# Designs tried in a protein design chat: VHH binders against o75319. Part 202

Target 1, 181 residues: o75319
Amino acid sequence: GNHIPERWKDYLPVGQRMPGTRFIAFKVPLQKSFEKKLAPEECFSPLDLFNKIREQNEELGLIIDLTYTQRYYKPEDLPETVPYLKIFTVGHQVPDDETIFKFKHAVNGFLKENKDNDKLIGVHCTHGLNRTGYLICRYLIDVEGVRPDDAIELFNRCRGHCLERQNYIEDLQNGPIRKNW
Key: E = the ipSAE of ESMFold2; O = the ipSAE of OpenDDE; V2 = 0.75 times the mean of E and O plus 0.25 times the DockQ between their complexes.

## First folded at step 14 (VHH)

Design ie12 (framework vhh_4orz_3)
Fold by ESMFold2-Fast, scan of step 14:
Structure ie12 (fold): chain B 181 residues (1-181), chain A 120 residues (1-120)
Amino acid sequence: as target 1 above (181 residues)
Amino acid sequence: EVQLVESGGGLVQAGGSLRLFCAASGFTFSDYSMAWLRQAPGKRREWVALMTSGGYTSYADSVKDRFTISRDNAKNTVSLQMNSLKPEDTAIYFCARYSDDDIGHPFDYWGQGTQVTVSS
């Protein structure tokens, strides 16, 4: 039950805020039960997430969890003060239109209710890379009018790792804009 | 040791129904999302249904509205109800544990499979 996701250790725990946006991406935090399989320097618990965000002089206002599981941590493992939203997404495939619209609605709702602050939307899947990068870039392209290659470059730079799944990259570059809500 | 054991496969006529069962052991079943995948002759394995521990479901377009995945966390079982079966549904059906991995393999444990044959 407590096996570490493949290559999870290979990725930076938390990226940097994406300039001009309210987004920050990170890999899935792992609850205390996983720490027996990790060296101290490899640990990245929910508490570690908030410490690393604070170290960047940032504050989370929302966490969007894109994983198709709750085995890595539970909402109860997060501070009660930060809203948590689960959007179940299946890995390896481009998220469907319903999932894309749920993500866009959550982001738009957060931005509307947080006009008077600079709190961040934290987004993660298992590695904080493919599903996370896809949905953030899809939002920037479809809603903010960012060019696909610029959105991808911004995400890659700020996450510290490049999107790896070619089907996700292809859809972002050449796929249709999802304007219907 | 993780074990997944499928049952319920067989021969059925087009338009018929079958129910597949999977018995899981060797792990905390309620921590994991579970899947049904299939492999038709000469083709790659494809997933057809996924279910989270809390009951959220996802289906491949080819089976949507015809197949229903369900689970019993107290009994460590996952089931697949297959209705309105088509010859194209002929395949070996596998129960799998979903790892939620975008980098490596999305499924970390598989059963041996159960054969479903749909005659025209």
Scores: ipSAE 0.734, ipTM 0.872, lowest interface PAE 1.1, mean pLDDT 92

Design ie13 (framework vhh_4orz_3)
Fold by ESMFold2-Fast, scan of step 14:
Structure ie13 (fold): chain B 181 residues (1-181), chain A 120 residues (1-120)
Amino acid sequence: as target 1 above (181 residues)
Amino acid sequence: EVQLVESGGGLVQAGGSLRLFCAASGFTFSDYSMAWLRQAPGKRREWVALISSGGYTSYADSVKDRFTISRDNAKNTVSLQMNSLKPEDTAIYFCARYSDDDIGHPFDYWGQGTQVTVSS
């Protein structure tokens, strides 16, 4: 279906690379069928995503799609040269340990395979904010040893919007470090 | 007009099983993830199970390994198989269309609900 996500227009399409990391966050791109419902300045297709990343002198090497839907765009709408990974996450709730471990594994695998380049890991949910910000910050805290408040501040600044869900913020600040078994 | 109609609720003894059904109409069913939520007496509504258009499933911790969500895209139907029922599962069960919006409303359409009562 062609129903545009609530408040999707309120958010910047693409943030900036998070300095010291390979992460860049953005809101979900919408395939061509949604454009009839959007003004030209509101459009943000998969093509628009790659154009905006190039305008920042960056290059995507992986897209991690955290949405629990496939209706917004198809993997086939992306360049064949950029791997696409779907990790289904339920909105409004903190991702479970299995989901966190899948995200960490994907990031670590990408970094190992891309030591010789500077390609970015693009991460998005529907708004590129809560689930996206949570998992990126969770990775920085658990794997890279970043202080929770510093990770959140870095994400907020680079995304251009602050994490909005208090349960995600609370888990990042006071929750346990997640370890693989 | 989007419409979701639940059925299959009833009274069952602890340890028993029930299967709930949801008939959907008024939208392209195969494009949307679908959910089951429940509301117990005096409690807030909580999600129970979620299924993607392609059949990927997720469950709340309280129902993992006991409940199974499934769908039939040809029939526009979502089902919830509930096994090893406990008194704590007593609730009105709602079928919902999942919008994937974690800023606004995660579910944009709901059914009327079907009552499930589990006796001890």
Scores: ipSAE 0.759, ipTM 0.879, lowest interface PAE 1.0, mean pLDDT 92

Design ie14 (framework vhh_4orz_3)
Fold by ESMFold2-Fast, scan of step 14:
Structure ie14 (fold): chain B 181 residues (1-181), chain A 120 residues (1-120)
Amino acid sequence: as target 1 above (181 residues)
Amino acid sequence: EVQLVESGGGLVQAGGSLRLFCAASGFTFSDYSMAWLRQAPGKRREWVALITTGGYTSYADSVKDRFTISRDNAKNTVSLQMNSLKPEDTAIYFCARYSDDDIGHPFDYWGQGTQVTVSS
């Protein structure tokens, strides 16, 4: 149940919007049952997430949850106005082509339906770093034609933390472009 | 306090089947995704199957369509049904609690393992 993810406290709750994109990355929000193990300044609930996004003068239009668990918070803890999409991804391994396709499809669909606004796509895994950074960078490289090193640098700077998993970095830099619809 | 205890391992002939069980205690089982991993002699430990609390499953390519992971939240058990066993499946099989961590350890608790030997 109420066990805090390892090193979760080491990471900034929410990054900055990635300029030129609709992406913003953050670590997993934790529902109120986790707060007994946290100091007030360490709390990062779903409500805290939306407050922090608003403080940046931004607005979420979609949350993509990449975790392989449902114990951290419930979708009903989110405002009804913000769609929630779960894409189960296993940590430590590079996401497979089917997972990459699901992510790209969700992003493309959001962008098509939100042409008349500036709402953001919020993406998170447990730390908002490796799976999150991989899939965002993979989208930028494969769909938007961004150079791998530029995509990684942009993510690292805006998230406030660098991608840590070498296998993810290597796949982004040297792996094939995934030809998804 | 967390305990994971595997059972069901043994010697089987190629093409045979085995069912492994893992009994979990010391935590709210239904809150956690669970995994089966294996380690063959001289090889690194690798995951073979994962299951979420709601029953979504993932499999390593080497075991896909041959192995089935399942769970019984009322009994605090996770099981692995292994069909069409190959000599290459010979390994110690471990039950693990999945932490969902990309940075450090993806699994925070492990059992002692149960030996599976597949003869030709």
Scores: ipSAE 0.748, ipTM 0.875, lowest interface PAE 1.0, mean pLDDT 92

Design ie15 (framework vhh_4orz_3)
Fold by ESMFold2-Fast, scan of step 14:
Structure ie15 (fold): chain B 181 residues (1-181), chain A 120 residues (1-120)
Amino acid sequence: as target 1 above (181 residues)
Amino acid sequence: EVQLVESGGGLVQAGGSLRLFCAASGFTFSDYSMAWLRQAPGKRREWVALITEGGYTSYADSVKDRFTISRDNAKNTVSLQMNSLKPEDTAIYFCARYSDDDIGHPFDYWGQGTQVTVSS
């Protein structure tokens, strides 16, 4: 269906690369069938995503799609040279340990295979904010030893929008470290 | 007009089984993830099962291994097979469309619900 996600237009399409990491966050790209409901300046297709990444002098090496739906775009809409990984993640609830493990494993595998380049891991959910911010921050805290408040601040600054779900923020600040990666 | 209509509820003895059905209309059913939620007397509504367009499923811990969610995109139906029912499964069961929105509401349309009563 052609329904635009609630408040999708309220968020910047693509954030900035998070300095000291390989992460860049963005909201879900929408395939051409959604464009009839969007002004030209509101369009954010898979093609628009890659154009905006290039405008920042960056290159995507992996896309991790956290949405619990397949209706927004198809993997076939992405360049063949960029791997696509789907991790079905239910919104509103803190991702379970299995989901956290899958995310960490994918990130670590990418970094191991891409030691000799500077390609980015692009991460998105529907708004590129809560599930996206949680999993990126969880990785930085658990794997890279970043302080929770520093990880959250870095994500918020680079995404251009603050994490909005208090249960996600509370788990990042006070929850246990998940050491399986 | 989006409409979700549940059926299949009833009274069953502990250890028994029920199958719930949800008939969807007014939207492209095959484009949406669907859910079953329940609300017990005096308690908050909780989700029990979700299914994506392609059939990937997720379950609440309380129903894992006892309930199975499935869908038929050709018939615009989602169903919930409930096995090994317990008195604590007594609730009104709701079919819902999952919006995949963690900013606003996670479910944008709901049915009226169907009552499930499990006696001991």
Scores: ipSAE 0.776, ipTM 0.886, lowest interface PAE 0.9, mean pLDDT 92

Design ie16 (framework vhh_4orz_3)
Fold by ESMFold2-Fast, scan of step 14:
Structure ie16 (fold): chain B 181 residues (1-181), chain A 120 residues (1-120)
Amino acid sequence: as target 1 above (181 residues)
Amino acid sequence: EVQLVESGGGLVQAGGSLRLFCAASGFTFSDYSMAWLRQAPGKRREWVALITYGGYTSYADSVKDRFTISRDNAKNTVSLQMNSLKPEDTAIYFCARYSDDDIGHPFDYWGQGTQVTVSS
């Protein structure tokens, strides 16, 4: 249905680019059919997403959708110039190794093909927080060699909200590095 | 109003098979991923399997390769085929609607459950 995700209104629509990276995190955009249940200032459509990114003087080159649903918006609602990648992830659970490697492969492929520009990788789950923050931080730790606490702090600051799931935080701080080259 | 009604539970011998059914009503079934969860006596409820509208599936490690989740979008039903059942699979099995929420609970509606008992 057109029901708004639980607590979706409680989170900032779009964070800021994470300095030193190509990542930007945001909550799931909601297609036009959801807008009758939202005040004008609460609306965050796919169009609103791109307007807010532009307002930050940034440009999206890829969207990675981590939700386990397709009801919020359709890939067709996005500009044709921006690739869309769906990686199904289950909320509350640390993503499995296959999911982590799929995310890493997509990021590495984008970076290789976009060496001559500064376009961003936009990552979202339903709230743009736990699954989103986990996978971005996991990439920074495993691939870029960032210290776990530094990755988490950077994500929290730039997203404007702190990772809330202790199991995700615990895995980032103390879990194994996932290697598959 | 959302309603989820489970059926198909019962008593089976170890190594046997059982198929559970869930009838969903009161919402647009095609908009939601659906799940099966279970709760054994004295233990916390745990998820078992998930399925998207398009048929992508995910399983808990404890049931992978033994259980198969499926859905019939025309009939608004979700099913769980359980093979190679073990005594430790004994639990009340719940059908749930997946909310896709990492902040609160990931499941927003659940049925009353159906009892599955596996004897040695």
Scores: ipSAE 0.671, ipTM 0.844, lowest interface PAE 1.3, mean pLDDT 92

Design ie17 (framework vhh_4orz_3)
Fold by ESMFold2-Fast, scan of step 14:
Structure ie17 (fold): chain B 181 residues (1-181), chain A 120 residues (1-120)
Amino acid sequence: as target 1 above (181 residues)
Amino acid sequence: EVQLVESGGGLVQAGGSLRLFCAASGFTFSDYSMAWLRQAPGKRREWVALITWGGYTSYADSVKDRFTISRDNAKNTVSLQMNSLKPEDTAIYFCARYSDDDIGHPFDYWGQGTQVTVSS
């Protein structure tokens, strides 16, 4: 169905670029069929996503979709010039090593191929918060050597909402570094 | 009205197999990932398997390589093939619709469950 995800309206559509990185986080865009259930100011379609990114004077070079569903929008709803990658990621539990590896590989590949531009990696789950924040922070900690609390603070500030899942926060702060590049 | 109806539970010896079925109705089945969860006496409900509309699957570590989730989109059904059953697999098994919600509850509709008992 076309039902709106619980509390989806409560979250800012798009965060700010995370300074010193190529990441920007957002909540899932909803295709036009959802708009009948939304006020005009609540709409956040794939087109609205790209408009909001341009309003920040940024440009997307890759979208990583972490949702475990295909009902919200189709890849065909995105501009053909922007690559789309689906990494099916189960919510509520800390992402497994295979999922972390897939995310790291995608990010590293994008960065290697986009050395000559400043395009962003857009990352989203349903609310652009828990799975999204975990994987971005895990990348910064494991690959970039950022201190866990600094990564979490940076994500929270730029997303405009704090990571909510305590198991995710605990794993980021105290869990092992995943050497699965 | 969303309805999920499980069947196929029963009593089996350790090392045996069972196949569970779930019939779904009242929603667009192709829009949702589906799940099997279980609850043992006195324990919290835990998920065991997930499947997307396109057939991508995920499994809890406790059931990997023993359980296989599948779906028939034309018949609006989800199945769970359970092999190499252990006494620890004894639980009520629930079919659920996956909401993909990290903020609220991950499952928005559940069936009544079907009892699986594995004797040692």
Scores: ipSAE 0.741, ipTM 0.878, lowest interface PAE 1.2, mean pLDDT 92

Design ie18 (framework vhh_4orz_3)
Fold by ESMFold2-Fast, scan of step 14:
Structure ie18 (fold): chain B 181 residues (1-181), chain A 120 residues (1-120)
Amino acid sequence: as target 1 above (181 residues)
Amino acid sequence: EVQLVESGGGLVQAGGSLRLFCAASGFTFSDYSMAWLRQAPGKRREWVALITSSGYTSYADSVKDRFTISRDNAKNTVSLQMNSLKPEDTAIYFCARYSDDDIGHPFDYWGQGTQVTVSS
């Protein structure tokens, strides 16, 4: 389907690179079949994603898709040179330990394989906000030792929108560090 | 118009099994993740099981290893196999379409529900 997610148009398509990291966050790109429901200035296709990142003088090396759906775009809509990873993540609930482990493993593997370049890890859920912000901040806190409030502030500023789900914010601020393989 | 119609509810003894069915119409079923939720007397609705269009599944801890969600994209149906039923599973069970919306409601369409009663 062609149904546009609630308030998807209210959010900036792509944030800025989070300084000191390899992360960039964005809302879900929508394939061509959605464009009949969008004004030209509202369109944000997979091609538009890459154009906007190039406009920032950045390059994607990996896309991590956190949506619990496959209806928005297909991996084949992406350049063959950019790896795509799907981590099915249920919205509204704090991601479970298995999901957190998968995310950390993917990020660590990318960083190990990309030591000689400055390519970015692009992360998105439907709005590029709650699941996306949670997992990026969880990584920064647990792996890089960033203070929770600093991680959240950095994400909010670079995404251009604040994390909205209080359960996610509470877990980041006061929840346990997840030491997963 | 989107319609979701549940069936298969009823009375069962603790330890028994039931299979619920949901018939969907009015949208491209194979594009959407589907869910089963339940509401017990005096409690809020909670999700029980989720299934993506490709068959990836997720379960609430309370039903894990006892319930199995499945779908038939050719017939536009989603099913819930419930085994080892407990009195605590007594609830109205709802079929829902999963919107994948982090901002608004996670489910955008619901059926009317089917009653499941488990006696001890």
Scores: ipSAE 0.763, ipTM 0.885, lowest interface PAE 1.0, mean pLDDT 92

Design ie19 (framework vhh_4orz_3)
Fold by ESMFold2-Fast, scan of step 14:
Structure ie19 (fold): chain B 181 residues (1-181), chain A 120 residues (1-120)
Amino acid sequence: as target 1 above (181 residues)
Amino acid sequence: EVQLVESGGGLVQAGGSLRLFCAASGFTFSDYSMAWLRQAPGKRREWVALITSAGYTSYADSVKDRFTISRDNAKNTVSLQMNSLKPEDTAIYFCARYSDDDIGHPFDYWGQGTQVTVSS
C-alpha cells in the first residue's frame, strides 16, 4: 500500500492562504512509510505540512481530507490540537449534493467556533487540486456570493496550479447553486 | 503480481438477481478502496460501485438502490449484489483497485471481467 500517487510529485505541496478567506489548499501528506520511495526534497509528511504552514506565518485549525482512501496517513499522525474531518469524495466526478453540504456545514461550523482567531481551514484531496478546488470554489460561490470565475482564479493563483477537470470547471461556472436549508 | 479475479457472471432474466465475487492477491487488500466497473458493447468502461477499506460505499446513479457492494478484508474479497436487473445492465463487469488519482487513471489494476447478460 506504499506506492506514491501518480503525478503527486508534480504539484506544489502547499499553496498560499486564499486572501479574504480562511482556506489553504495542499496535496495529500504521506506518512513515514512512503519516504523510502522519495528523495529528501520530495518528502511531504504531516509534520512537513505543519512546518510549511508555520513558515507562511499561518496556523491550521481544521484539516478536511477529501480522499477516497485512508492509506496515505492516519489522523493520529496529526497534532491532537488540530481537528481532522474525513469527507469521502469520489474523484473524477463532480461531488454530489450530500458531499457539498457536508463540506459547507464543516466550514460554517469552523468559522462560527473560530471567530476570535485567524486559524485556517486546510483542505486536501490527493493532489490538492480538483476535488479540493471544486469544494472551496463551490463554498465561495454558494455561501459567500463570489462570482464563479473570480473564485476559480483566486484558487488557481493561491494553489499555484489550475483546476484541471473540465467537468468541475463547467459545474462551477454554469451549474446550479447548491442551497443549504 | 497484483491479481484480481472475478466470478459469478451469467445469464439472468430481467427482474432477477446475481452476485459477483472478486478475489484479490498481491497487495495489502485492506489498504485500498475497491470498485466494480462495467463495459457494455460499444460503450466506455464506467464505474458502478466503490467501497473504502472501512466499508463506506458510493454508487453510480444508474445502479443506486439496486446494487450493493461489500468486502471481506480477512478473505481479500469484494462482492457486488445485483438486484432488479435490467437489460441495460448487460455488460462485462470488472473488479478494480481504486488509486484515488484525480489527474490520471482512477483505477490502477483490473481483473479480466465476468460477463453478465440480462434477457428480455
Scores: ipSAE 0.769, ipTM 0.885, lowest interface PAE 1.0, mean pLDDT 92

Design ie2 (framework vhh_4orz_3; at its last look DockQ between E and O 0.87; V2 from the best seeds 0.84)
Fold by OpenDDE, look of step 15:
Structure ie2 (fold): chain B 181 residues (1-181), chain A 120 residues (1-120)
Amino acid sequence: as target 1 above (181 residues)
Amino acid sequence: EVQLVESGGGLVQAGGSLRLFCAASGFSFSDYSMAWLRQAPGKRREWVALITSGGYTSYADSVKDRFTISRDNAKNTVSLQMNSLKPEDTAIYFCARYSDDDIGHPFDYWGQGTQVTVSS
C-alpha cells in the first residue's frame, strides 16, 4: 500500500489562520486508501480538512498543493466550489525562483479576486510545515515587507509547529529578496 | 515487494550520449513520482531528475538541458536520456521512487544502480 510519511501523525492536521493574512497551513489530507494503516482518530481526509476549517469558523477559498506527488489525494476528492492549484515543489531544498513566483502570483491573484470575502488560502505540502512555511514566509517578507524573524514566528505559532529545515530558515533570514514579477 | 532495476549504463566518450532504463514492480507505479539519482566516487548521492505521475519534470542545475527523464506508466518504466555527457557525470546512477516525505528520506526505494563512465 501507500507509504505514510514519517511522523505525519505527529503534526496537527490544521493550523490556525495567520492574523493579518488569509493564510492557513495544514498537513496533507490522505485519501481513503491510507485509512487501513491508521487508527480512526488519526485519519485526516479531504473531507476532514473542510470540517476542521469550519470548526474554526473559517472557509477555504483556495487550496495550494505544494507536494511533488499525486499519491496522497485527488483533486476530485475536494468540493468543486474550492479551486485547487498544484505547484509541484521539490522537498528538502529551497524552492527556486520560478516556484516562488508561481506561489506569489497565485496568492496575489486570489486576493485580487476575493476582496469581497474573507475566505482563506489553504496551503499544504506533506506535513504542511517546511515547504509550506517557506513559501508563506517568503511571500510575507518579499511582498508584505515583514521582517523575516517575525514572519517565521507568526507561521510557527499559527501552524503549531516550527519550521525544521535550516536551509529554509537561513534563506528566509539572510537570503535575497525575490522579484515579485 | 518493491523492485527497481536499472540498465543501460556503460562507457562513453565526452560529448556522447547514453540512455538509462528502469523497470519498476511491486507497487502502483502510476501513483508515484520517480527519480534518477547518482553517486560519484567520494561524493554524496544526489538527485538528478524527477518526474511526476503526470509527466511534470524537474532537473538538477548540473544536468539541465542535457538530460531528459521520461516514464511509461503502461510499462512501469522510467528512462533517462543523457546527452552531451561530461567526465563529471561519471557515477553510479540509481532509479528511485520519490515518496515526497518531507521529514524522512524523500526517496524510499532505489535500485542496485548502473555504472556510467564518461572518458575525457
Scores: ipSAE 0.880, ipTM 0.939, lowest interface PAE 0.5, mean pLDDT 96
Fold by ESMFold2-Fast, scan of step 14:
Structure ie2 (fold): chain B 181 residues (1-181), chain A 120 residues (1-120)
Amino acid sequence: as target 1 above (181 residues)
Amino acid sequence: EVQLVESGGGLVQAGGSLRLFCAASGFSFSDYSMAWLRQAPGKRREWVALITSGGYTSYADSVKDRFTISRDNAKNTVSLQMNSLKPEDTAIYFCARYSDDDIGHPFDYWGQGTQVTVSS
C-alpha cells in the first residue's frame, strides 16, 4: 500500500555512524509509489538512503530490515551489491530471544567477512528508533560489553532521536544478558 | 473506508476447538500484516497472533502450538484456528490491521469483535 506510516515525517531519515562501531540507523525508505503523498523535501526512497550515506563519506555493506511488513519497499529497489536481510520483528514488545539471536548472528557474520574494509551495517525499522535502537544496543551490551546507559546514549546521539519505548529502555538497563553470540 | 468484520465465536468446552474468520474491505489487504487480539473481562487488550502479507507468523507465548493464524489474499480473509481451548482463552477476539508503528498505535483499524467463551 500507499499509506505513509504515522509520524514517519517527524524523524530524521538517517543518523550518523555510531563511533567505535559499524552501525548506522535510519527510518524505513519508501518506494517511488509513496512519493505522491510527500513533498520533495520529505521524500526518502532507497536511492535517497544511499545518497545520504555517501554524503557522510560512508558505504553500506549490509541492510537489516526489522519491519513486520513488506509494503514500504522491495529488496529489488536496493543496489544488487548490498546484501539485504529481513528479520520480522514485532513492534511495541521487547524482541524475543530468537530475534535477538538472529540479529547477533547476522552482525557477527558481517564483521567476520568485512575485517578488511570499513563498510557499515545499516539497521532500520519503521521509524529507525525503538526496534532498531533496542537491537543495536542489545548487541553492544551483550557482545561488546558496553554499559547499558553508554550504549543508549551513543545510539540516541547518533540517531538524533531518543529511544521512546520505556519497556525497551528498561530491558536494556535491567534485563538479563542474552548469551547467544 | 476500512472495515474488518469478525465471525465464528461461540461457546465451547475446555479442550475444544473454534475457527474465527475476519473479512476485510476498503484497503489493499495483500499489502498489510494482520493480527488477532483478545480482551478478557477487566483486562487489557493483547495480541495473540500476527501474519505478514507473505505468510510469516508470530504468536504470543500463551497460545503457541494451540492457535494457527492463516490468510487468503484472494478473498481478503484472515482466520484463527483455536485448538485445545482453555477457560483462560475466554475473551472477545478482535481482527486488526497491523500498522507497524512503534511510536503510536501498532494497530490502526480493528473490528467490533466476536465473543469466545470456554467452559470448564
Scores: ipSAE 0.798, ipTM 0.898, lowest interface PAE 0.8, mean pLDDT 93
Fold by ESMFold2, look of step 15:
Structure ie2 (fold): chain B 181 residues (1-181), chain A 120 residues (1-120)
Amino acid sequence: as target 1 above (181 residues)
Amino acid sequence: EVQLVESGGGLVQAGGSLRLFCAASGFSFSDYSMAWLRQAPGKRREWVALITSGGYTSYADSVKDRFTISRDNAKNTVSLQMNSLKPEDTAIYFCARYSDDDIGHPFDYWGQGTQVTVSS
């Protein structure tokens, strides 16, 4: 299990906080066993994640892991004080309604429990771009009423990379509003 | 060398059942999510079922409630139980390793496949 995901090195490790939201997106951190094939400057471990968040003067209050695998790192590699939620999300296809509902439920629960602080929800898939961008934008559109193009532009700018999968973009722009229930 | 070898295919009448098996070797099987794909004549290859190393499963809508994926990490095997088979299920079925890669190909290895033919 030490194979580096395709083009993972080409993506910025951590984005910027999305203004007006509690979201920050990042690519999957990799446990130490993956570092054999990485230059030191290419490494991005669970510890590196928290250091980079601190460098932005931010604090994570929840990590939502959208990967459909368990091989990249173990939840035990994270500080025990940070809640971790796994939502197994099949890639390359628009997430199904059950996955979308789980994500919305988790975000709404976090916002309720954290209304008196400014902690962030960290969201990642493998590259922190397509599945991550889709679900963040779906939340902003369906729950916050943000225009699809505005949600996508905000995500792209703060992540530092543009959403790539056309079927995700088409669903966000032209697909139905999903139930929030 | 990664190898995935499917077996258990054959001819079955509509409404029947069949169980496919996949033997995996050449990699740390218990670390990877696995899948069954299928390719019908003239159609694109599509995933049918996915399973994580921990046993979480997902299914394509067309097979939900009829097919069951399972794995045995001690034996390095993946199985697909197929019930209530329809002629539309006729395809070559492939065992595959799931990459979980949003940018690259979602499956990085698959076997030679096993033919399943469902007659009317």
Scores: ipSAE 0.768, ipTM 0.899, lowest interface PAE 1.0, mean pLDDT 92
ESMFold2 (binder alone), look of step 15: mean pLDDT 83; pTM 0.835

Design ie20 (framework vhh_4orz_3)
Fold by ESMFold2-Fast, scan of step 14:
Structure ie20 (fold): chain B 181 residues (1-181), chain A 120 residues (1-120)
Amino acid sequence: as target 1 above (181 residues)
Amino acid sequence: EVQLVESGGGLVQAGGSLRLFCAASGFTFSDYSMAWLRQAPGKRREWVALITSEGYTSYADSVKDRFTISRDNAKNTVSLQMNSLKPEDTAIYFCARYSDDDIGHPFDYWGQGTQVTVSS
């Protein structure tokens, strides 16, 4: 049962750093057991993730995993030096306020503790697109005051793929700003 | 050859309780998040509860505080405890394997379903 996610191969493994932010988005890394179903050029392990980020002259300081599963890789597959945070999100639905606040709190905490460096916050869901793009854009809109269309365009350009779920896009463009309780 | 088999459905009076069971086979159960969904006649299927392999749970607002999802990884089972049942909980309840797919269908395998009828 090493099921590769549908259309996972269709997406670039890692986007580029979003200029003016500390965010970088990527698709879920797959542990070694999945490699039997992949050609060498299709492999994207946790090690491959760090190599690709290093190739961009960037360094990860935090990984936020938005998937609702641990089957793709284990936190133990990551370097011990990089903090890992799991925020369980259900695909296809807009994350609830509690989830949005948890994401914002984690980002704000990282930024406060990393003022003296330029390390990145790596964010992923299964494809690094819909849940990932939503939460990054929601943060930029609500906390940084970025216009919704500008946040979406920035994410799409840097990820190399456009947000695909209309309910996510609609909420970003026309939904309320989520303020912390 | 993935198989999911539900049991425990039946007729119950409003305010009563039922416990549903799902037996899974044909895959490494402990690797996957599992779900309970329901469908009333003429309505769309909706998920009511989700559980990760580690036991983290999520609930739809309509069942929050009334339903509890649990699992036993050693026995390859997932269960749904339903309390304070209402007539609007009447539906066929399905066990499903959660694929965590953002693009396609979020559930890749379903059971045959078990009928729950709540009389007022």
Scores: ipSAE 0.693, ipTM 0.847, lowest interface PAE 1.3, mean pLDDT 92

